VHH binders against Branched-chain-amino-acid aminotransferase 1, mitochondrial (BCAT1). Designs and how they scored, part 35

Target 1, 366 residues: Branched-chain-amino-acid aminotransferase 1, mitochondrial (BCAT1), of Arabidopsis thaliana (Mouse-ear cress) (q93y32)
Amino acid sequence: KIWGFRMHGTKAAASVVEEHVSGAEREDEEYADVDWDNLGFSLVRTDFMFATKSCRDGNFEQGYLSRYGNIELNPAAGILNYGQGLIEGMKAYRGEDGRVLLFRPELNAMRMKIGAERMCMHSPSVHQFIEGVKQTVLANRRWVPPPGKGSLYLRPLLFGSGASLGVAAASEYTFLVFGSPVQNYFKEGTAALNLYVEEVIPRAYLGGTGGVKAISNYGPVLEVMRRAKSRGFSDVLYLDADTGKNIEEVSAANIFLVKGNTIVTPATSGTILGGITRKSIIEIALDLGYKVEERSVPVEELKEAEEVFCTGTAAGVASVGSITFKNTRTEYKVGDGIVTQQLRSILVGIQTGSIQDTKDWVLQIA
Key: E = the ipSAE of ESMFold2; O = the ipSAE of OpenDDE; V2 = 0.75 times the mean of E and O plus 0.25 times the DockQ between their complexes.

## First folded at step 17 (VHH; framework vhh_enristomig)

Design k2 (from y05 with S101A; at its last look DockQ between E and O 0.88; V2 from the best seeds 0.00; counts 0 for: grease 25.1 > 24.2)
Fold by OpenDDE, look of step 17:
Structure k2 (fold): chain B 366 residues (1-366), chain A 117 residues (1-117)
Amino acid sequence: as target 1 above (366 residues)
Amino acid sequence: EVQLLESGGGEVQPGGSLRLSCAASGFTFSYYDISWYRQAPGKQREWVSTIYSGGSTNYAESVKGRFTISRDNAKNTLYLQMSSLRAEDTAVYYCAAGYDAWQFDHWGQGTLVTVKP
């Protein structure tokens, strides 16, 4: 009679204390008590975050809001041990008419799904993703900056929260969304970026995760970024790992060259993140009548550009003032009236609702 | 399963017109950038045109002004209207779909276009 010790796996249910935020009609102040004129990019604690977990079948449960705070993780969680995690980045904007707007949230959801597949993860549906983001924004509405003062940066996370000692996909995944008010990257007078071309360390390699927004993509380049910053550069422009001859992207942004009426950007080939800002700028540029080329871009072509700019959720459309390659500094046009500014203005106008959205890019949340 | 099925290829005289179609299934068509590629005998595959998820269009210089790419999201169908066809347009035409125009591509089997006198 072999006594089968039923190891009652105590489901340490992470008791997320559902503090039932009783609907006390707190006259929610229209705006949080923040110095909106001096917002940076630092983390500001907001009121609530959204979370949901996957079931055994890979579907995600109904999410819930909780007060912003620390999360509880098993020390053997896949994210902690093996880097099984994805991030997204998006912004909520307040329009002049008081609307709260999201920009192309479905693309963030899809990018996460694609990344999840690559990382052998379960992912929320597009609907669940958008719903989680909506709830986060609504719950933190007072933290959406006034028009022209910034945006509410949103960080959707998907990570393996299930415990596993061996190298394997997690048994459970967590989808979490939090936000932080941030300043607009391009306030009038913000300094153009000065980039350093990194010749030794690539950001990504063929067959790697460069084409997905994996958390593990960032750690490896922190030292490169630190070195560049210590030398007075804003960030690093990476070259392809295979040949070292073609430019790829900046640490958290895509890069564009302006050559007359032609806008050139590296094609996404699995080593470059397909930025939502990138693709939006491509469409805007095409609609304006620019020639747009998505192709390999030799590093030597940088000297031929009149303007250079970077695109990303955090950076928006950021002008590059200079790029240094092999101790040669090339300067580019910056300021008003340039193509970069035109593209930025249109994008921001659409995002904030000041320009009519004809492409169904903007989702009104409130 | 993602499927792309091209149709509409055939033989045409120089200066003639053809309309290609690509029927898509197995993914959210409206969220994807969709492209046409072509491969001539003995040549590398080349990009022809892209219609982005937002509806903007881009064309290779070799086909600009002659070809028109369009999409019907309700029908999950991509189109390529080809006019003023030339001998150099002879190729197998492929439909490709990706979250990004150049990334995570799904490919069809292609349809042959032959431009002969």
Scores: ipSAE 0.910, ipTM 0.961, lowest interface PAE 0.4, mean pLDDT 92
Fold by ESMFold2, look of step 17:
Formats: C-alpha cells, sequence, structure tokens
Structure k2 (fold): chain B 366 residues (1-366), chain A 117 residues (1-117)
C-alpha cells in the first residue's frame, strides 16, 4: 500500500451535483462572517479545497472538492524528502457589478507546467488547472471579499506525494487548490516599502530553480528576510549570484525602476521568476507610451531612479519608499500623481472589471 | 510537436523593405510572447522586437521606427515588416516563443536577410 494525500469527506459528488442542479437554479449567496476591513495576509480557513492525483501514466484524474482540512503524507513522500513541489498564486476578485473574476489564469497554469518540467514532475493540463481553480472559487464564493475589501487568494499546489527513499522522481503527484481571503500583503499596508540590498546571499543562480516557482526557493530566503525585518526593513533586494553587481528581485516580488519616461526591470534569464503582474505591467506601460527595458540592471542605477516599485500577485503594485545599499539610503517618489500609481490603478481596474479589458485577460467565473 | 518556421528572407538593396513571417504550430499561439532575434556573422544573437501575448510591442533601439512586429492569432503567424534597411541589418533572423520575452521554450531555424552593399 502507498501513503498519500487523503481527501476528507465525500467524493466531489456535492460539487458535481451542485454544478448540475446549480446550472438550472440560483443558490443563495451570503458573505462569510469575516471582518472584511481588518484582513491581512494571514490564513483564513475557508470551506473547501480541490484535489486530484496523477495515475501511473502521468495523467491526472478529474479531481474532487473536499472540506478544507489537513492532508496526510507518507513519511517518504517526494515533497518531504527531495523537495519536489511547486506553488502558484492567484486571486479571485469581486467587481462592483457582481462578477467574480480571475486574472490571466492560463499564465499560472503555463508557469506550473514549465516548473513541473524543470522538477521532473507530472503536471495537470492547462484546462485541468483552470477547472480546479474555478471549482475552488465557486465552492468558496461566500469567502470572496466584497468589492473594495480585498480578494480571495488562491494557492494551487503541485507536489510529489508518492513514496521513495532513493533520489528519484515521485511515482505519484497531487494537485491541490485552496484559498484564503486577503487584503494587505505587507505589514505597511498601502505605505511605501523600505528595502535592504543583500550582498552576500543570492536568491538564485543560473542552473538552479529561481526561474520557476519551486517550493524549495522560499525556505532559504527566510533567514535573510527575518534579519532584514528585525532591522526595520520591509524586505530584501537580491543581487545576481554570478557578479554580485546587478539587482534581481525581492523575496517574492519583481522590481521596476522609473527613470523619466523609461521603465526598467531586470530580465528574467533563468534566475528571476517571470511574474504575471510583471508581465502585465510591462504591457500596460508600453500601451501608455512608456519605454520599457528588460535588461541587466547594475545596483548603482538605483540612485538614478525617480520611483521604484515591486510587483507580485500577493503584493500587487507596491511602491518602494527607500532602498539601503552599503549603508547608503536612497529615497524615491511615492504617493499620488506618480507613474507607480498610474500603473497600479489601471491593473486593479482591469482585475476588478472597472476598466475595460481589451486584452482578454479577465476570466469571468460567476 | 512544436514548430516555428521563418520565411521571407532574401537580398535587398539599402533603403529597401522586406517582410518576414513565422508560422507556428503545435501550441496555443495566443498565450505566448513571440520575439524576433537576429545573428550577424561573427556576432552573438541579438534581440530585435517582441510582441507580447496581450498585443503590446517593443523594439530594440537600433530598429525602432524602421521595423514593425505584428501577429495574426487566427493564422498562428508572426510578422516582421522591415523598412529603411541598412547593411547592419544583414543577419539570420529567428523567431522565438516563450512564457515571457526572456524564457524562450521554442526557436525557429532562421531566415537569411542580406542587405547588399
Amino acid sequence: as target 1 above (366 residues)
Amino acid sequence: EVQLLESGGGEVQPGGSLRLSCAASGFTFSYYDISWYRQAPGKQREWVSTIYSGGSTNYAESVKGRFTISRDNAKNTLYLQMSSLRAEDTAVYYCAAGYDAWQFDHWGQGTLVTVKP
């Protein structure tokens, strides 16, 4: 027998039956009993999670919803012993018009597929990924915050659940999606971030996994981030491992510099995660007439920037107020009427449906 | 089976025009950022232009104003309209597709553009 993920509750008969009968009749919807004005980015338990497993041939089963709960793993599971695991991050938004929206979910699915290839894992198809996410949001609809009160953060997970003592790819994989309502990713809320440049410990190196969203990328940043936070910084800005001279990204977000009409971001050539917010901001900026440069960015160039901002699904578009490098603190423009705010406003407007989506980026699911 | 096939290369006089095509198959074309790169004899491969999956375009400074990138998602085809060609534009031109403009999954075999002296 093989230890693995165990779904709690009845097979997704409720999901299948609810989808069938709900297609014909409207169900009552109530908001969950949550203090929506005081959300942070801490786990709030929701009603349901989605799960499926791979078969021996690598294909994934249709999958099922179960009550949110613990998963059970064999001690020899590949994720626990060899780090075969990937995460994704995405949000469901409730618009003023009552729609429930996802933002570019096919990109999350593609990124998981790319990461799975790198980690020698089987991955659900793009369709299965998106369907699992849709089912999770619909089953947890009352947990999607009211308009203007945040979003339902979704965590698709893919991990090696098959048991093995040898260093080898797992024989079985589990794809799981759960959600949590969230508001402020940083403790600063909407206030500007203060970053510290880390000169000794890189986040990633060429040939590693920094370009994919592997679970193993995030444990190593904890010590560095803790030290920076204890000194009053919001997070760390990493330099490249090869030379130590070029900026790359923060712990879980990409970085941009504004220099007049030019917006600059480090190229993602194998060591920087290709953020979906990053990709979207690049296109928004180009459409507005900014020059956008994706390239190596020497750390000294930070002194030339007028604005700096970070991008990520969790953080959105977050303004940076200062960066400290070698005991020199550089300050940046913040507040209203700046490029960062213009870009943030357009992105959020598209994500929530208040600005026309001309790019087929938004997927309506309710 | 993923395929990218460039065409439309050839010889042209300085100041002339040429249109390159890149036919794609075996993947969902509309999801990808697609780029043109070029490689002159004895040089490294150089970025020319990108059209992002959302339709926005970006250009290397050396070609801005002279080259126009476009895509036809219904035909799974990428184009590069080149005008005011110069000797420095002589190169093999490649199309590349990827999750983003710098993490390419797929490359074509190239098409040669020669600008006569």
Scores: ipSAE 0.723, ipTM 0.899, lowest interface PAE 1.4, mean pLDDT 87
ESMFold2 (binder alone), look of step 17: mean pLDDT 81; pTM 0.811

Design k3 (from y05 with S101R; at its last look DockQ between E and O 0.92; V2 from the best seeds 0.00; counts 0 for: grease 25.4 > 24.2)
Fold by ESMFold2, look of step 17:
Structure k3 (fold): chain B 366 residues (1-366), chain A 117 residues (1-117)
Amino acid sequence: as target 1 above (366 residues)
Amino acid sequence: EVQLLESGGGEVQPGGSLRLSCAASGFTFSYYDISWYRQAPGKQREWVSTIYSGGSTNYAESVKGRFTISRDNAKNTLYLQMSSLRAEDTAVYYCAAGYDRWQFDHWGQGTLVTVKP
């Protein structure tokens, strides 16, 4: 038992790690018994999860795989009382040739470290992060969907598991990774999204945590999302808290505008999460010869756009069909033969190995 | 631990060329977006160019076509080849590395470029 957090049911570690390594490399390549044609984006239990925790000096122990299951927390754990927690999101893909691929996992690791610094948390090293993710994918290889049927969504978590009563940083941190096979993030699937501009409640503000992937950023957006969805919108588009005049992002995705040969996305500037899909699309667009502008984007520019799309690891590249602002609905180009589809197909091709990766973005793990 | 060291600044005549370098150490250089910024006397620091971790490049409109950014990940070095220099390019040039170009974990001390009027 590990105080405040049960990962393995034992304090001895070495033999468990040895068993996992052997099993992972000799794993059966069969698929799990899943209806791969009817996946959405919801939790599907998998076989294993990975966990490790920090020592008092901030270094993380060698982690271990355990069967997927509940975790135990002290009631005074920092995550429960003061919101010291970060999440990440990434996918493992199965290529046509049977490879199992991760996409830019070092960026997820870096983003977690940046968030940990902001939240006064210890973080695993980039190496430890990536190894934990690799072990999780390998142990759950049968849960990585067949080519063209989705991806294994990985959820790295970092949270204050040590007890503290009083506003103080936790004494101990837990890094945990689990996965779930997924397909479409939005219920619209691949159909175009309809967004509502939220004018009253911002997602983030300067000095807050909107620029890092803190767990506590997501609870506050739930009510705003619920209201928009009850009115038939897919999600909301937030404005900046300082002026209320510039677009920022949707609840869990970045946004881009297409204006002729120019592609525009709001600068992250401390209030917008630096999405890995966002970063990747910027480079793909530049390589194709588009002008790419990362800047402040007044909400009125939405009327000038020909296309709008959202980006996120969960959502991928999702077309926006309309945006409603101040009772005015603006509609955008959707479908085939548009810039959004060009960018999406190249990104997915690289992620799945069907398009040559000239940028060392793909890490093969099987 | 983390260090960014700019070099290659100096005085040039209008129309001349300079090559700036930025040597990086103490972090995994290839993971980072790396940028040049500049600050003229009495002005705010302004973005000049970025080379993203995947190798793609982007430029401020004022330098496009005249400046070329590049990186050598094996040597942990960023470069800025400047040509057709103008008096308005006079500034202290800084390299910066970060997760993206809008927030940087690491900045250099700067190198002065003076283009004589």
Scores: ipSAE 0.781, ipTM 0.918, lowest interface PAE 1.2, mean pLDDT 88
Fold by OpenDDE, look of step 17:
Structure k3 (fold): chain B 366 residues (1-366), chain A 117 residues (1-117)
Amino acid sequence: as target 1 above (366 residues)
Amino acid sequence: EVQLLESGGGEVQPGGSLRLSCAASGFTFSYYDISWYRQAPGKQREWVSTIYSGGSTNYAESVKGRFTISRDNAKNTLYLQMSSLRAEDTAVYYCAAGYDRWQFDHWGQGTLVTVKP
């Protein structure tokens, strides 16, 4: 009689202490005690984070808010061992009228779903994603900066939280959202970016994960970024891995060239992240009557540009002042009245509600 | 399951007009950038036009001023109005939907457009 030791798989329930934040009508809560004039991009601890977990069938459960804090993970979690994780980046803005606005949250949700498929993960639905983000913003409303002082940066995470020793997809996934108030990247007087073209180390390769927002995309380039920074550069512009002849993107941003009435940006082609800011800028530019080209961009074409700018959630629309390639520095137009500034102003105007949203890009949260 | 079904192709004389349609199902149509591509015999597939989720439009230089892309989100349908058709416009036209026009596209089976005297 072979006594089958039923290994009671102790469900290490990550005891997220469900503090039932009773939906008390939080009165017009006073702004958080933050120096709004000196916000950076450093992590500021807010009040609450949102989380939910997947069920066995791959669906996500009802999420909950908990106080911002550490999470508990199994040491054999897929994210820790095999990098099975995705991130998103988005911002909540406070309008002059007091509204709290999200910018194209459905695109973040869709991008996460696409990434999840690529990474063999389950993903929350678009609705669940947006709901989680909404709850996070509402719970941390006092941390949404006053108009013109910044935004609440939101970090949705999707990661394998299930335990597995062997290389396999996780049995459980966690969707988590937290936020941090951040300064606007372009304060009046922020210095244009100085980029270094990296000739040796690519950011992505064909068939890799460059086209998705995987956590594993960032670790490999940290040293490259560090080296560039040590030399006085703001960031790195990467070349394609296949030929080394075409520009791709910056570490966490897409790149655009302005050539007269033509705006040029690299086609994403699976090695470049399809930025939401990128997409938005393309539409804005087209509406303004610019010719927009999405194609391969030889590195030599950088010399032909009058302006260069980068786009990303964190960076917004950032002017590039110079790019250094093979010890040759090319300078570009920066300042007011340039195409980059025009595009930025329209985007920010829509995001903050100062310009009418005719494209259904803005979701009012409060 | 995502489905894209093109229709409206046929034979037309040079200078003529055609209207292509692409019926979409199985996804939230309004969230996607939708594009037309075409492939002529013996040539590579080329981009023709895109209508973005926000409604903005872009065109290949070869079709600018002659083709008009539009969408009806309520009907989950993409359109391509083609005018002043030329022999070089002869191709199979494909509808494609994606988060980005370059990534994760879903493709239809195509519809043949033949421009000949």
Scores: ipSAE 0.906, ipTM 0.959, lowest interface PAE 0.4, mean pLDDT 91
ESMFold2 (binder alone), look of step 17: mean pLDDT 81; pTM 0.811

Design k4 (from y05 with S101H; at its last look DockQ between E and O 0.94; V2 from the best seeds 0.86)
Fold by OpenDDE, look of step 17:
Structure k4 (fold): chain B 366 residues (1-366), chain A 117 residues (1-117)
Amino acid sequence: as target 1 above (366 residues)
Amino acid sequence: EVQLLESGGGEVQPGGSLRLSCAASGFTFSYYDISWYRQAPGKQREWVSTIYSGGSTNYAESVKGRFTISRDNAKNTLYLQMSSLRAEDTAVYYCAAGYDHWQFDHWGQGTLVTVKP
């Protein structure tokens, strides 16, 4: 009589302490007590974060708001052990009319889904993603900076929260959204970026995860960034891993060259992140009558550019003042009246509601 | 299931016009950048045109001023109006959709356009 030891797998339910946020009518202070004039890009603790978990079938449950705080994870969670995680980046803006606006949130949701597929993850639906972001913004409305003072940066996360010792996809996934008020990258007088071309360490390789916003893409380049920074550079411009001849992108931004009436940017081709800002700038440029080329861009072509700029959620549209390649520094036009500024102004205008959105890029939240 | 189905191909004389259509299903069409590609016999596939999700359009230099890309999101359909057709425009034309049109997420089977006297 072989006594079958039924291993009762104790489902360690990650007790998300549902602190019932009793609807205490917090007196609607219009704004949080923050020095809005001196916002940086540092993490500021807001009031609430949004979270939901996947079911066994891969669908995500109804999400909930909780007080911003630490999360509980199984030490064997897929994200901790195997880097099975994605991030997004987006911003909520307050318009002059008091509206709170999101910029192309559907694209963030889609990009997360694409990333999830690549990383063998379940992902929330576009609707669930947008709803989670909306709830996060609404719950933290007082943390959306006044017009012209910045934006509420939002960090949607998708990660394997299920426990697994072996290398495998997680059994459970968590979708989490938190926010932090941040300053606009381009305050009048912010210095143009000085980039260093990294010749040794690539950011991505063919068949890798460079085309998705995986958390594991960033750790490997931190040392490269640190080195460049120690030398006085703002960031690093990476080359393709295959040939080392073509520029790809900056650590967290896409790159553009302006050559007369032509704007050139590297094609994403799976090694470059398809930035939402990038896409938007391409459309804006086309509408303005610029020729836009998405192609391979040899590093040598950097010498031919009149202007260079980077695009990203954090950076917005950032002018590049110089690029150093093989100890040769090339300087570019910066300042007012340049193509970079024109494109930036239009983008920011749409994002903040000062320019009419004719493309359905802006979602009003409040 | 994602499907892209091209139609409207055929034979046309030089200087003639043709309109291609691509019917899409199985995804949220309006969120995607949609593109036309073509492949001539013995040549590599080349990009022809893209209409972005926001409605902006871009064209290869070889077709600029002659081709017009458009989309009807309500019908989940992409169009390519081709005018002033040339012998060098002879190719199989493919519809492609993606978050980023360079990621090539979805492809149709193509439709043949033949420009000959």
Scores: ipSAE 0.907, ipTM 0.960, lowest interface PAE 0.4, mean pLDDT 91
Fold by ESMFold2, look of step 17:
Structure k4 (fold): chain B 366 residues (1-366), chain A 117 residues (1-117)
Amino acid sequence: as target 1 above (366 residues)
Amino acid sequence: EVQLLESGGGEVQPGGSLRLSCAASGFTFSYYDISWYRQAPGKQREWVSTIYSGGSTNYAESVKGRFTISRDNAKNTLYLQMSSLRAEDTAVYYCAAGYDHWQFDHWGQGTLVTVKP
């Protein structure tokens, strides 16, 4: 059985608290006891997680499943002291036909490898990454929401678990995958967002880590996001650090403008995370005959847009109803029959299997 | 070891056509966005066209309608069919592959295209 594998024990830096799973389980149980109609985006503990470790040469061991639980870390672990850590975010979907699907999982694996290079970390191979994710989903199949009720959000996590006193790359890395059933990322649910343009504090700068999904990117945005939310905004729209004149992205999502038949998004250029939803929406839009421009986008163009939307694995394709810049509020088209909804419907249809995948984007795992 | 090798450059008259190829090896070709860039003498390198990993295509306005990008994943090869060539198309043409077309991991050595009267 999947959870019958023993997890490796404690090392000097980090380990999962091991449990031997006796094995016998009703595999015909369809769903966990969850109120599927009231899911948001928060931690719901599932049954199992996957873990593996690198050795000194950087190769990762086979890995194992264990019961969801706490991990042990040496107080000198690189993640705790120097922020050597990366996250990923991806979803497993249950289609109406009963399939369980992943969406472009190779891109998550590639993005983790790119981030690992930036952070001086060893990374699992694409195969090892995807295998760990597959094992996690299958072991937690009862936690994959019913069709139309959300998705199983998966958190691949890579961190420096080896102990170090000086500023140096860790000697050991842990790759871990856990899941949580989710639906709405924003409190507004599918309702339109309102954003506040942050003029003082950039999210990222050239030479930083804003172009990779480093754990250390997220602590610094919390205060800025809290202030915007306390004023009634859904989130913050950041400007570039170099000039303060061009939009970049929202706290955890990329941004798009619709201007007639042209769809515009800021070029990633080293300071903007290369979102997998962003990449997917660009291709969908091109196939539908839109002109797509990836470029620097002056903040003044916000008043020229007909629609604005955000993209991210957690948020999906989320409409923006308004953006406030220098005390001027600009409103945008929302609702059915707009470009944003067209793009969202196609993406979700592909992810859930209701629209045929002609691009080799979905991976069936059950 | 990742390699990108351009070929098919040469001299052509205005209004003529050329077909560039880029042979790729050492990586999973189908996972990557792959692009053509060009650099004229004394100028900055500029984006020409991208074919995304899912097969969608995009073009710089200056070449739209004249150039066609394509890929053959079975042969690990990228193509650029150029027609209605103009003097300003004279440049060294490079192929590049990456996670997305603004963050390239790999570049080719280039192939020279010269449009002469």
Scores: ipSAE 0.746, ipTM 0.904, lowest interface PAE 1.3, mean pLDDT 88
ESMFold2 (binder alone), look of step 17: mean pLDDT 80; pTM 0.812

Design k5 (from y05 with S101T; at its last look DockQ between E and O 0.81; V2 from the best seeds 0.00; counts 0 for: grease 25.1 > 24.2)
Fold by ESMFold2, look of step 17:
Structure k5 (fold): chain B 366 residues (1-366), chain A 117 residues (1-117)
Amino acid sequence: as target 1 above (366 residues)
Amino acid sequence: EVQLLESGGGEVQPGGSLRLSCAASGFTFSYYDISWYRQAPGKQREWVSTIYSGGSTNYAESVKGRFTISRDNAKNTLYLQMSSLRAEDTAVYYCAAGYDTWQFDHWGQGTLVTVKP
């Protein structure tokens, strides 16, 4: 009976016998067979992914875990024809005490809901989002790196899967969550970044989707980023579309300037993604007694900064060593004993459970 | 239905105090950054203070040291304790809630504070 086998997991998966070399890992082993000392930021297939669907009524089904695998799409799916898709990014951490932790997962859920409203999509509730993420992490527990060896990067993904050939909202939406163990987002690892200011091509404009995490925001970044990398830069720093005078953000990260006891970051005003690391660093800095300014930041202020750093879930808190604007290269403080490192250490400490969380930011799931 | 309802405004003498409240309903209050804004007659709306979802606070320079923002997540209520009030604090005060401080989803209707000249 089906109800009875719920207690023992999937019977079909248990009854499948495969002939493989003994390199395969059991799901209940503490760690997968991974070289944990040599992780980058690339796809590593894990055991399971979470999926659920909705219809035009907006409700999402309970959802289920399945083996990691390809998805099937109708050629007329809304994501393929009209770009109705959103992503999220978050991490599960293993603390020294053995806990498995999520960091502010409700904010990822809220951000997906905000993006869904912008894109005329239905979104899972905050509860459904978090439960899907929890199930994914627990089912892939052996893929969560050991303490100090990285994190399990989680990709919640929401897209229009229902078919529509006219410009219209999809009839059905699919919510997926999968994970991959990761470490370094930038090839530089922990070394400081070198950014190039892009003056010609903006990342976003008022009325667009740059303030939400729409899938369609990321394809256009590739050409600009590739050109900067071919010239030896780590990434680009974008300016606002309407004036070309104010900095906004890096390709997939927010930016901060340190000017004495003042920490400055461009305000999120519809063209800058509200990063969860950004939000967290603002609060940490305020609690430490820094003045924090969220405002328009003229590009010339880059010359006045002592430190510059980027924030993102994938990148964490990453020091910027230099920024090149036109033909002028400005260098910034890096290394230990600077504001950037202080903020990074506190954030990582909270995320991994080594620093007490006084803000209800961490969610223990194991 | 999401609602933000300000109260506690009124008339006060210079140097006086008032406590504003903002009652919230229809959403998970604890997830949001909540801010006070104000608009004086003939002027644009200006930011006063924010209390972030994690409890940290930030203030405009013009009110720092005189105003204290706080929240009670159990009661879904935001507060602004105003002290050492000045004529230039006269304005309609609004509360706003959003994922970010500067991208607000929800606004109140406002409560008038008048500091007598």
Scores: ipSAE 0.749, ipTM 0.905, lowest interface PAE 1.3, mean pLDDT 87
Fold by OpenDDE, look of step 17:
Structure k5 (fold): chain B 366 residues (1-366), chain A 117 residues (1-117)
Amino acid sequence: as target 1 above (366 residues)
Amino acid sequence: EVQLLESGGGEVQPGGSLRLSCAASGFTFSYYDISWYRQAPGKQREWVSTIYSGGSTNYAESVKGRFTISRDNAKNTLYLQMSSLRAEDTAVYYCAAGYDTWQFDHWGQGTLVTVKP
């Protein structure tokens, strides 16, 4: 009589404590009690976050809002042990007319899907992604800064929440969205970036995850960033790992060169993140009649540029004042009336609804 | 499954016109940047034109003013109107779709364009 030990696999259900936020009609204070004039990029706790989990079949369940707070994870979760996770970055803007606007949320959703495929993850559908973001923004509407004061930065997360001891894809995934009000990077008087070209440590390598927004891409470069900062630099410009001859991107931004009527940016060839801001700026520039080149950019070409700027969700369109390479500092044009400013103004105008969106880039949430 | 199917290639005289089409399936066409590439015999594949998801267009210098890229998102179809064709335009033309210029672009099988007297 062979006693079949039925290993009752205790489904450690990550009990997301559904605190039923009873709809106490909090009197919709139009705005949260925040010093809107002194917003930084620090984490501000908002009211709610959105979350959903994948089923066994890879589909995501209906999501829910919960009070912003800590999440419960199995210590053997894929994200904790093996870095199986993706992030997104996007912003909600309040227009002068009171509308709350998202900028090209479908592209964030698509980028997450592409990243998920690369990282052997299940991902929410585009619809589910956008819905989760919408719910997050609506639930935290009072945290969307007044016009001109900033934006609600949104952080969609996708990570392996299933437990596994062995190196494998997680059995469960969590999609989570939270937000934080942030200041606009380009307040009048924001100092241009001073970049240092890193010659030793690459950000990405061919066949790696540089082309996806994986959480594991950032940890490896923190020390490089710290070192550069300690030397007075704003950030680091990375070179390609293969040859060390071509510029790639900044730690969390893409880079552009302005040469007369030509705008040049490194092609996204798997080692560079395809920024949504980058893509948008390319289109805006083309529409303005600039020649745009997406190609390999030798580091030496930096000397030929009149202007340099970076693009990213956090940074927006940020002017670069200088780049230091091999102890040589090259300075670039900054200030008003430059191409960088023109492009920035148009982008921000579209994002905030002050300029008509003719490209269907803006989604009105409220 | 992602599919890109080029059509409209053929033989044309110098100065003539031709319209290429690329039918796309298996992905959300409207979210993608779509491009034409060409490869002449014995040469490397070269970029011809891109139409971005927002509708902006970009062209190689060699085809500027002669070629027009367009898309119909409702039909999931990319087009390339070619005019003032030259012998140097002889190539297999490929449709490519990607999220930006991502490493893993989807490619069609190509359609041959031959410009000869």
Scores: ipSAE 0.907, ipTM 0.959, lowest interface PAE 0.4, mean pLDDT 91
ESMFold2 (binder alone), look of step 17: mean pLDDT 80; pTM 0.805

